# Ledger of designs, part 24: VH-VL binders against p39998r288to527

Target 1, 240 residues: p39998r288to527
Amino acid sequence: VQLLEMESITSEFFSINSAGLLENFAVNASFFLKQKLGGRARLRLQNSNPEPLVVILASDSNRSGAKALALGRHLCQTGHIRVITLFTCSQNELQDSMVKKQTDIYKKCGGKIVNSVSSLESAMETLNSPVEIVIDAMQGYDCTLSDLAGTSEVIESRIKSMISWCNKQRGSTKVWSLDIPNGFDAGSGMPDIFFSDRIEATGIICSGWPLIAINNLIANLPSLEDAVLIDIGIPQGAYS
Key: E = the ipSAE of ESMFold2; O = the ipSAE of OpenDDE; V2 = 0.75 times the mean of E and O plus 0.25 times the DockQ between their complexes.

## First folded at step 6 (VH-VL; framework fv_canakinumab)

Design w3 (at its last look DockQ between E and O 0.91; V2 from the best seeds 0.00; counts 0 for: pae E 2.1 > 2)
Fold by OpenDDE, look of step 6:
Structure w3 (fold): chain C 240 residues (1-240), chain A 119 residues (1-119), chain B 107 residues (1-107)
Amino acid sequence: as target 1 above (240 residues)
Amino acid sequence: QVQLVESGGGVVQPGRSLRLSCAASGFTFSRYGMNWVRQAPGKGLEWVAIIWYDGSNKYYADSVKGRFTISRDNSKNTLYLQMNGLRAEDTAVYYCARDSYTGYAFDIWGQGTLVTVSS
Amino acid sequence: EIVLTQSPDFQSVTPKEKVTITCRASQSISEYLHWYQQKPDQSPKLLIKYASKSFSGVPSRFSGSGSGTDFTLTINSLEAEDAAAYYCHQSDSWPYTFGPGTKVDIK
C-alpha cells in the first residue's frame, strides 16, 4: 500500500508513470541478478557450459507479475540466460492488461512459459540447464496470497504446488522474492496467518519496501540471506 | 566424489590412431564443457580441444586440427579423443579437464594417460 | 593465437618468502586468465580463476591480480608444499593457451 502510494505520487507530481518505474526496476534488477549468475565472466556465448536457468513464478493479476515478466525479458533477451515462467493461472487466462503486455514482449525476447509444475519439470529436463534462480513474484505488495488463492480452489492448489516446487529446490538454486515472499504480509513482514504455505526465499528484491517489514521478515524467515533495494527512479521528494 | 579417469593411452607408431576415453563420475556430466589438455614429457601444458556440454560445439588447437576429434557420450558420462595420424610430437600425457561451473577455467583434472608415439 | 609469457621461468625461494609470478598476454584477455599449480607427478590443480578469484580449498596465501594483459600470481608466504610449476591459462579466445610455466623450488 505504501509503495502504491509512492508510485502514485511519483506519477502525479513528477510525471513518471508506472511503465517507466516498471522498466527501471526490470533493468536494474536484471543487472543485479546477472551478477548473481556469474556476471560477464559466466554469461557469454563462448561458455561451453549450459546457460543458467531462471524460473519465474508470477501472478497474472498484480504488479509483481508484470515486474517479474519485465525482469525476465531483460534476463533472457541476450540469450545468455534461459528463462521459464509459470503463472498462478493458465497463460491463456491472464487477467491484467499489463501482465498480458509484458508477457507478449517476454515471449518475443525468448522467454518461455509453461502451464504447470509438471510442464516446468519437463522443460527443465529438456533444457539441461541448472536452475540457479527462482523469482517469486506471485504476491508482491499490492495483493495477498489469500487474495489470489481465494479466487478458486484450482488456483489455490496451483499456488500451493508452485510453492512446494520452489521449496524443493536445493543446491545452487536461490529464491528471490519481489518485495515480499509468498506467505508473508507485505505491510508487516509477518507470516500470513490466513495462508499456511510460504516461500522459503533466500533473497528479496525490493522496490521501496519499508525497513521495518524487512526486519520482521528476517526474523521470521531463516532462509533469507540477502536483500537488495532496487532503484526504480522514485524521486526523493516522493518519500514522506 | 568428483572424478575424471583417463584411459586408452599407450605406445603407437607414427601414422597410427588411438582413442582416449575419460570417465566422469560424481557430477552431472552433461552440464559441463570438457577439455583435453596434454603435456609432453618435461614440457608445459597445451590445450588440445574442448567440447560443449551437449556436444553442439567443438574447438581444437591448430596442432591437432584435422587429426583429432573430441566427442562425448553423456549417457555414459564419457569423453573421447580420437587421435588419427599420430606424430612423434603428439607424445604426451593427456588430461581430461572439466570446465568450472561458470566455465572457462578447468577445475577438475584426471590423472592423465600417457601416449607415446615412436617408431 | 594469444601468446602467454611468464616470468620468471624458474625461481628458488626460501620458505616464508613472498613469491610473485607474472603472466603477460600478447593481447587483452580481460579477466579470462586462470592459474594452475602442478606438483611433480601430479595433475594440474586450479588455484585462481578469472584473474583474482580463489578456487575452493586454495590457501589464502595464494592470490591473483591483474586485468587486460598483465597478471600476477602471488604467494605471500611460501610453504614447502608450494614447490611446483605454475601455469597461467587464457580462455578469452580460441584457441585456449597456456603460459610456459614457472617452476618454483624451495631452497
Scores: ipSAE 0.845, ipTM 0.920, lowest interface PAE 0.5, mean pLDDT 94
Fold by ESMFold2, look of step 6:
Structure w3 (fold): chain C 240 residues (1-240), chain A 119 residues (1-119), chain B 107 residues (1-107)
Amino acid sequence: as target 1 above (240 residues)
Amino acid sequence: QVQLVESGGGVVQPGRSLRLSCAASGFTFSRYGMNWVRQAPGKGLEWVAIIWYDGSNKYYADSVKGRFTISRDNSKNTLYLQMNGLRAEDTAVYYCARDSYTGYAFDIWGQGTLVTVSS
Amino acid sequence: EIVLTQSPDFQSVTPKEKVTITCRASQSISEYLHWYQQKPDQSPKLLIKYASKSFSGVPSRFSGSGSGTDFTLTINSLEAEDAAAYYCHQSDSWPYTFGPGTKVDIK
């Protein structure tokens, strides 16, 4: 909630729009993740092994989905990293204008989109790339899984399938949640009492500000190994 | 356990052909680039050829271009080297070698197979 | 083609002493230089990749350094089992090439 206020204040007071903050996030987060994947030493087109695979689980929201697709674009645009995205809704049902814009650019840069966990698994088999990172961007800092599912049993079932798939990944796969892990309340850091399924995140990527609920997340998320704050270019004067 | 086993070496006359095989086990063969490296008796290592994990790209040392062909069959977990127009200077132990997980370096090597070319 | 040279060709070294092996490339290969150990009657074994990154399971006495054209492999305290030939290998440009090798013996 404080991040939403800071973004609004920054946009109005310093004439910085949300598209600029989104792009700063995508650039800086992609650099961070590329280093986790081995950096320029590994990431070259001359590598005879398959490119590493990053899977993005995203919602149709400006605060999480748009950031995730912009990040995915930066990861895949030079051909060093394969990226597959699965949305919490059907791709043809996307409503958010920024998610749609970023998704269009993402596809033009070589990003892939699948429409089900079953299709994701089929695409993974075809690519024969090791899944090294899952990016959890289903829940933003201002919503819960209950907000995403609403009263739709179809969307709820889809989210549960995506969580189940993510938590079954093994080996060196790392799960990075954007801002708040799926299944937790962003304000308190406590588990969402209305939705029992949760992402077992191994890392958290915070955009702009420290994660306010980190102590509660540590207490309720034993898989958590790391948290990083990504600079998105909020001017220092916006902090008062 | 992870291993590579070469076969098909032997004594042949100059100008003849020979095909080497490398059987892979204990890892997902189709996820790794593969190389041939040779070592003449009492000499150092010489890289011969590389093939991508999916067979899409191949590169060769200048000394073997046009005579040797690298290939793979991912359904049989096997790497091959077809050697045509063999010369005395091709006499060597031939190793197959796997690219490391992050690429570029060779982290698993076979025991080698000896090819002797003499008249 | 990128030529690698190694120095020295041969070293005979007292146990527990430090061993230094150099590899020089005919042009910059940034960090795409790798080191291998080959013990008598054995296949080569990866020690160091990307100039300085130790491969998993390699004893800590082995270290690598350098970038560009000049690279060094160091064995800080030689053990008897380290008697072997050592090769550098570049993977920056096709064709890949190896150095001529450095033989290290125990005296």
Scores: ipSAE 0.517, ipTM 0.814, lowest interface PAE 2.1, mean pLDDT 85
ESMFold2 (binder alone), look of step 6: mean pLDDT 93; pTM 0.952

Design w4 (at its last look DockQ between E and O 0.83; V2 from the best seeds 0.00; counts 0 for: pae E 2.2 > 2)
Fold by OpenDDE, look of step 6:
Structure w4 (fold): chain C 240 residues (1-240), chain A 119 residues (1-119), chain B 107 residues (1-107)
Amino acid sequence: as target 1 above (240 residues)
Amino acid sequence: QVQLVESGGGVVQPGRSLRLSCAASGFTFSSYGMNWVRQAPGKGLEWVAIIWYDGSNKYYADSVKGRFTISRDNSKNTLYLQMNGLRAEDTAVYYCARDSWTGYAFDIWGQGTLVTVSS
Amino acid sequence: EIVLTQSPDFQSVTPKEKVTITCRASQSISEYLHWYQQKPDQSPKLLIKYASKSFSGVPSRFSGSGSGTDFTLTINSLEAEDAAAYYCHQSDSWPYTFGPGTKVDIK
């Protein structure tokens, strides 16, 4: 809610619209993640190892999903990173216009989309690349996991499956949640009491998240190793 | 434990052929580029060849190009070096070496297998 | 091909002394220079990758620096166990090439 307010202020008083902020996020976050993937040395055509695979778990109905898709676009556009996205719903049932828009661009840039965890697993096998990063962009700051899951039992089951799959990824795989890991309250950083499943995130990519929430999250998420604040171009005056 | 074990070395006459194998264990073989590096007795290291993780690309040193063939069987976790038209100057310990996770550097080496080309 | 040279070819060093080995490339290879240690009758081991990144398990006394054409491997305080040959390796261009090696002996 706070971030939404900041975005609103940014748009209204500084004429920086949400699309601009989203793009700034995507660019800067992609730079960050590329470094995590090994940087320029790793990410080149002459590498004899397979390209790294990034899997995005995205909501179809919130800003987190749109941000993730934009991020995915920037990750895969050079061809040095493979990106697969799985939505909380079928790709044919995307609800948010921005998510749809970003999805189209994402596809044009070489990003792939699968419709199920099983399809994801099949795709992973075909690519012969281990998942190195999972981007958790299901909940975000503008909705709760309960809100997403509460729409239908099918969606809830799907989300649970996605969370389960994500948490099964160990070893070389790192999980980066956008703003807040699924299963935690965005405002407080505390475990969500209405949804028992949680993403075991190893990192958080924030676009202006309150410090107090991050601290609580750190206290309640032992798997968390890192957190980064991405500059998305919100003027300082917007925080006052 | 990550391990590479070379085999197939021996004594051969010039002009003959020899096939080296490198058995990989302890890691996902198909996710790594693999190299052959050789070392003549009392000499330095010489890169011989590299093969992509999926076998899609190969490069050779000029000294062996046209004579040696690098290949791999990911289902068997095995790297191969087919050496044809062997010469005295090919005498060396041959190491298989794995590309590091980020590529380019060789982070795991086998113990090597000796190839001696002598009349 | 890119030719790597090393200096010195050989050096005998007293324990606890600082050792510096230089590797020079015939052309710029950016940061794609790696260092290996090879002890007698052993396989080479990776020490430094990408000019300055220490490989896992490598003692902190080993460090690498440089970019472009000039690179340096430094052993801050030589230990007896560090008696070995050291090779630089470039992976910037095909074919990959190694330096001629530097042999370090302990006095």
Scores: ipSAE 0.769, ipTM 0.892, lowest interface PAE 0.5, mean pLDDT 94
Fold by ESMFold2, look of step 6:
Structure w4 (fold): chain C 240 residues (1-240), chain A 119 residues (1-119), chain B 107 residues (1-107)
Amino acid sequence: as target 1 above (240 residues)
Amino acid sequence: QVQLVESGGGVVQPGRSLRLSCAASGFTFSSYGMNWVRQAPGKGLEWVAIIWYDGSNKYYADSVKGRFTISRDNSKNTLYLQMNGLRAEDTAVYYCARDSWTGYAFDIWGQGTLVTVSS
Amino acid sequence: EIVLTQSPDFQSVTPKEKVTITCRASQSISEYLHWYQQKPDQSPKLLIKYASKSFSGVPSRFSGSGSGTDFTLTINSLEAEDAAAYYCHQSDSWPYTFGPGTKVDIK
């Protein structure tokens, strides 16, 4: 897609690598989400309430999964935000090299991974805090739910369970999708006719390029409240 | 429907002990830090003690350190204040107060229970 | 310990006029200053948290401002039901402390 082409051109022309673009995303998106969680007023001093809980739903995908784990690392590394990640596959089945790399760093920074919705629910009960933010990174520009489901019926069932869990969160839980909510076509912003289950996202975090199909998403995603563009540091000259 | 109800106040002689309770209802008690705040008759508010949501940390005002112990039982949705070595200056209405969802401020208060320390 | 002072100690104000209450901290407390209202024979109620964030259900005539050492609670257009004591509270450092209170009364 266009973002993959732009990343390659940027690296060659300006000697900028994809790891640098990923890091810029993670830093800027984490800053944005920290403000939504109360910012320095909440996250600065010892707080007698539980730390806020963020759940990441991620795929084994370079563009979406790797971004989500880098973001999760920046959220949890200071110890003021708890982050739990659930992959669309088992963590020991991860194959994308960048996802594996970011996952290793994420765990070293205090990030947690669970391997089932049941384990996620058990961890949430033990922590005695409801999820304040869910980050949806199961689908992106480079991988659709139909593509993921085509790899395994087990993966399809797991994705449906994760979507069901996410949509059952109540209260003030906000759901932020990276780039495009799962269940929507990245090119048009219309519902994906080949996969019916959809995340009811309340916000979208876009990187690099604005989502062209924002109007269609607004029309077909009534839960959507907000969209933000995160600067990932593509130089202005690379667009020319 | 969110409610805090203090109990256990009364008249006691100096040097005696008293235990206050605060019953919580209408919210997930184990997700909030809890405080005791007191107010002597005709006087202002004085913070007494805080306990973390899980009981892991506790802090006290200097005036009560070593004499008062804050505790909680999350299975009973109850906050406690054990007051030992009571003095006349401890005479006050004692409030329990809940931290707000982001912490630091007290968003729900009980009705208070009066402790009178006199001979 | 951080000492909070409030000014004035007492003020009597005609309805619909503006009321200003100040709280000064003995050292910087950033934004960790909160305001409470207490009516006679009632428990305190949270009005403003983090210097300027209005608590849910608080009338819009109440506002807070300030940071560091100097903080202000403002009541724009006082109503009769606002007659009460007002306290500032810092939660920047242990122990937590309250100001001595400001009593606002209706003329």
Scores: ipSAE 0.422, ipTM 0.788, lowest interface PAE 2.2, mean pLDDT 84
ESMFold2 (binder alone), look of step 6: mean pLDDT 93; pTM 0.950

Design w5 (at its last look DockQ between E and O 0.81; V2 from the best seeds 0.74)
Fold by ESMFold2, look of step 6:
Formats: sequence, C-alpha cells, structure tokens
Structure w5 (fold): chain C 240 residues (1-240), chain A 119 residues (1-119), chain B 107 residues (1-107)
Amino acid sequence: as target 1 above (240 residues)
Amino acid sequence: QVQLVESGGGVVQPGRSLRLSCAASGFTFSRYGMNWVRQAPGKGLEWVAIIWYDGSNKYYADSVKGRFTISRDNSKNTLYLQMNGLRAEDTAVYYCARDSWEGYAFDIWGQGTLVTVSS
Amino acid sequence: EIVLTQSPDFQSVTPKEKVTITCRASQSISEYLHWYQQKPDQSPKLLIKYASKSFSGVPSRFSGSGSGTDFTLTINSLEAEDAAAYYCHQSDSWPYTFGPGTKVDIK
C-alpha cells in the first residue's frame, strides 16, 4: 500500500457548499484530474489517441452530487474529455435544486447521462474508450449508503450495481472518491456496518479531512494509493 | 515486449505500387495513433503519414499526398502503407512509429523496411 | 510548413564533456518539440518529449529545454555510446517535420 499524501492550503476542514465554494472546488479538482489524464500535453485538439473517458457516479445531493456535476462540467467543457454520469436515482427524479441546475449546465457543456449500468456499458463500447477515471460522488459527509437508498429496494439494487461495476474496473482505471468513499462512515473512516458493499477507491479528493478518519481509511481500504486536499478558499472578506 | 515489425519492402520500378505492413505486439494497438516515417539513404528523417487510433482521420506529407494511403486493421494489430506511383525520390527505409500515451511524440519505432525505386 | 533548423551540423567531442545541440522552429510551436537519437544502422529512439520531459529509460545526462522557437538538447557528460545523430521533431502543426540532424562523434 502506498502512503497517502495530503495537500492543505486552507484552514477549514469541511467543505462549504455555497455557490462560490462549489465553483472553486470544481475548478481546482478538475485541474488536478486533468493533470492525472496527461494535462495539456495530451488534452489538445486533434490528438490521434483516444480522448480520455471519465465516469461520474453521483447522488441527488447538494454536498456531493452538485459538486460532482460541476466537476464533470469543467472536465468536459473544452471538448477534450468525455464524461458520462450515472445517478443513484433516475435523472427524472432529481429533487435537489443545485443538482438539477448543475446537471442542466453539464449537459449543455457536452456531458452525457445514462440511466443504468447496462446503458453505461453500452456507451463505453460505442466510444471504444476504456474508463480512465471513475469519480465516486454518491456519499457525502451528511449521509450513509443506507440513507441514499432509503427503503427503496430499486434504489438499493441500483447503488449495489454501481458499486459492483466500479469495483470491476481494471488496468489503469483510477477511482477517486469525493470526500468519503461510498460505503464508509464519514466521521470514523471505518466501513459502514449496515452495508457490505463499498467503493474500492484508489484516491480521495477532499478539503480538510480529519487525520483520524484518513488513518482508518488507509487501514480498511487497501486499494487506496493517493489523497489530495483541494483548495476551496473563499474571499470571505467581501461583505454580501 | 512492445514491438513493431515492418515488412513488404523491396526493389520496384518507377510508377509501380508496393504495400508495406507493420505488425504490432505487446500493447493495445487500437488505443494508439500510428505513423510512417522514412529516411532516404544517408539523409535525415521525413514524416510520411499518420492515422488515428480508430482510423477516423489521416494526414500525409505533401510529397506523398494523393499517391500513398495509410490504413490500419485493429483486429489484426496491423498498420499499412499503400504506395502507388512510386518515384526514385521515394527510395528510403520506412519506419512505423507509435504515438506516445499522451500523443504527438513517437515512443516506439520498428526496425524499418527498405524500399528501392529504380529501373 | 514549419521548418526546423539544427546547430551544429556536426560535432566531435571529448568524452565527459558537455554537448549542446540547438533546434530552431520557423514559428512558435509552444513545447511540441521532441528529440530522437539514431545510432548508425539503427532506428531512432525517443529521448525527450515536449521539449523537456525525459522518456522512460533515458539516462539522466540527457536533458531538454526551451519553448516557442528555440530549443536545446544537452548531454551533460558525453559517453562513448552517445555517438549518434540527433533529430528534433515538431508535432504542433501538420505536416509534422524533423530537423536536418546533428551528428555527434567521439574524439
């Protein structure tokens, strides 16, 4: 297991999901991920190699889903990265106003949405591109996997299918979880005792994580290779 | 081990045709753009043609445009160069070359195959 | 098309000495300039990509620098096996072009 490395340039240990913080997160996280995808050397128009493919697994949540769709928009908006999103619910059932807003912009910027794992797999075959990055944005600090599923067996089965699909990716595919990998407790970093399925993340993208939680994630997540702290600073000196 | 092996070179008369092949092994051929580069005896390198990973786009040097056709068969891991209307100035060693992972640079080269155009 | 020129055409150098080869482009090519080594009767080998990034397995004595129109390949301490021709290559614009080459011999 590689040692986890964290980068911190902010004094705040939790993400604040105001509009400004959301955009700062998306800009900085997208820059980080673009570097993992080869940066400007690769991400240039008229490259003879395939454009990279990124898959986003997102929930209907302002604190995770909205961040994921804003990030997806920044990845795909220049036309050099293909992005496909699969939600934990049907896209017609999205309730969160910020998720809906970010999803609308994401689609207009060239982002794609599929409604099932089977549709995702079909889209991947059509593109003839392997998934290079999966972004896990299903669970935020405020909820567990059980909270996302509620009492719906359909939603629970869907989430389990998404986890299974994600964990079957092989080769150079990297799985980056936003803040907390799906299936882990946000406070402790221990596996969720009520849900056996969990994302085998290879990296974590966060903004100010407690050291105790990261140590438990290292101990219980052998796939974990890297962690990064994203600058989300706000010019709070400006009065509203 | 990653390899590119050219074949199909030989001696041909001006105006005739020749088809070069480049067999790829040790990597996922369908994920990489491929190039032909040639070198006349005692001279420098000249880029000839490129083809996209999926065959969707092709570009040629002006010196060969309209006479040469690059193609690929991803099911056979093979790159091709069809050379029509051959001229004395086409005499060269022909290399196939793979784009690097990020593209644009040629990170793997074959051993080359000699094409001699003479009467 | 973009013309690349190289300097010098030929260089005979004492072992352990520093070798500098320059490549100049007829217009800006940003950092899309690559360096190749070709030993006699061998195929070219990639040394440096994107002006300054060493290719995997290339000895650390090789380095590249520059951007825009002026680029340099440096061999900090020449070894006997480094006797070869060196070519720059631009991939900014179609058609791709190579420099005319610089031959480096051991004295």
Scores: ipSAE 0.574, ipTM 0.840, lowest interface PAE 1.4, mean pLDDT 84
Fold by OpenDDE, look of step 6:
Structure w5 (fold): chain C 240 residues (1-240), chain A 119 residues (1-119), chain B 107 residues (1-107)
Amino acid sequence: as target 1 above (240 residues)
Amino acid sequence: QVQLVESGGGVVQPGRSLRLSCAASGFTFSRYGMNWVRQAPGKGLEWVAIIWYDGSNKYYADSVKGRFTISRDNSKNTLYLQMNGLRAEDTAVYYCARDSWEGYAFDIWGQGTLVTVSS
Amino acid sequence: EIVLTQSPDFQSVTPKEKVTITCRASQSISEYLHWYQQKPDQSPKLLIKYASKSFSGVPSRFSGSGSGTDFTLTINSLEAEDAAAYYCHQSDSWPYTFGPGTKVDIK
């Protein structure tokens, strides 16, 4: 909510629209994650090791999903990183226009989409690339898991499956949530009392998050190791 | 524990062939490029060959090109070096070495296997 | 091929002294220079990767620096156990090549 307000102010008073902010986020976040994936040393064309695999868990109906797809686009566009996206719904049933737009561009840049956890697992096996990063972008600031899951039992089940899959990842896999890990309240950083399943995030990528929420999240999410604030181009005046 | 174990070394006459093996354990073998590096007695290290994680690409040192073949069987977690037309100058301890996570650097080495080419 | 040279070839050092080994490439290799330690009758071990990144488990007294053509391995306060041969390795271009090595002995 706070982020949305800032974006609104940015748009209204500074004429920087949401698309611009989204792109800024994607670019800068991708730079950050590329460093986490080994940087220029690893991300080279003639590497004898397989490319790293980034899996995106994205909402089809909120801003977090759109951001994630843009991020995914920037990650995979050079061919050094493999990206697979799984939506909270079927890719043929995307609801948000921005998500649809970003999805199309994402695909054009070499990003892959799967329709189920099972398909994801199959794809992982085929690629023989280690899943090193999972991007959790199902909830974000502008909706809750309850909002998403409440639409249908099918969607709820799907989300639970996605969370389960994510939490089962071991080894070198890190989970980076956009703005807020699934299962937590974006405003307070407290566990969501209306949805029991939670992503065990190891990192948070924030566009703008209150310090108090971060502290609470740290207290309630032992797996959390890192948090980064991404500069998305919000002018200082927007915070005044 | 991550481990590489070379085998197949021995004494051979010039012109003969020998096949070295490197057994990998403790890691997902199929996700790493693998190298052979040799060291002549009392000399320095010499890179011999590399093979991609999936065997899709190989490179060789000029000194062995056309004579040596690097290969791997990911189902067996084994790296191979087929050495044909062996020469006296091929006498060395042969190490298998794993590419690091980032690639390019060799982070895990075997104990080596000695190949002696002599008449 | 890219030729690597090392200096010195050999040095005998008193414990606790600083050791500096230089590796020079015949052409720029960016940061694709790595350092290995090899003790007698042992396999090489990775010390420094990509010019300056310490490998896991390597004591802090080891450090690497440089870029382009000139690289340096530094042992800050040599320990007796550091008696070994040290090799630089370039992986910038094919074929991969090693330096001739530097032998470090303890006085």
Scores: ipSAE 0.865, ipTM 0.930, lowest interface PAE 0.4, mean pLDDT 94
ESMFold2 (binder alone), look of step 6: mean pLDDT 93; pTM 0.950

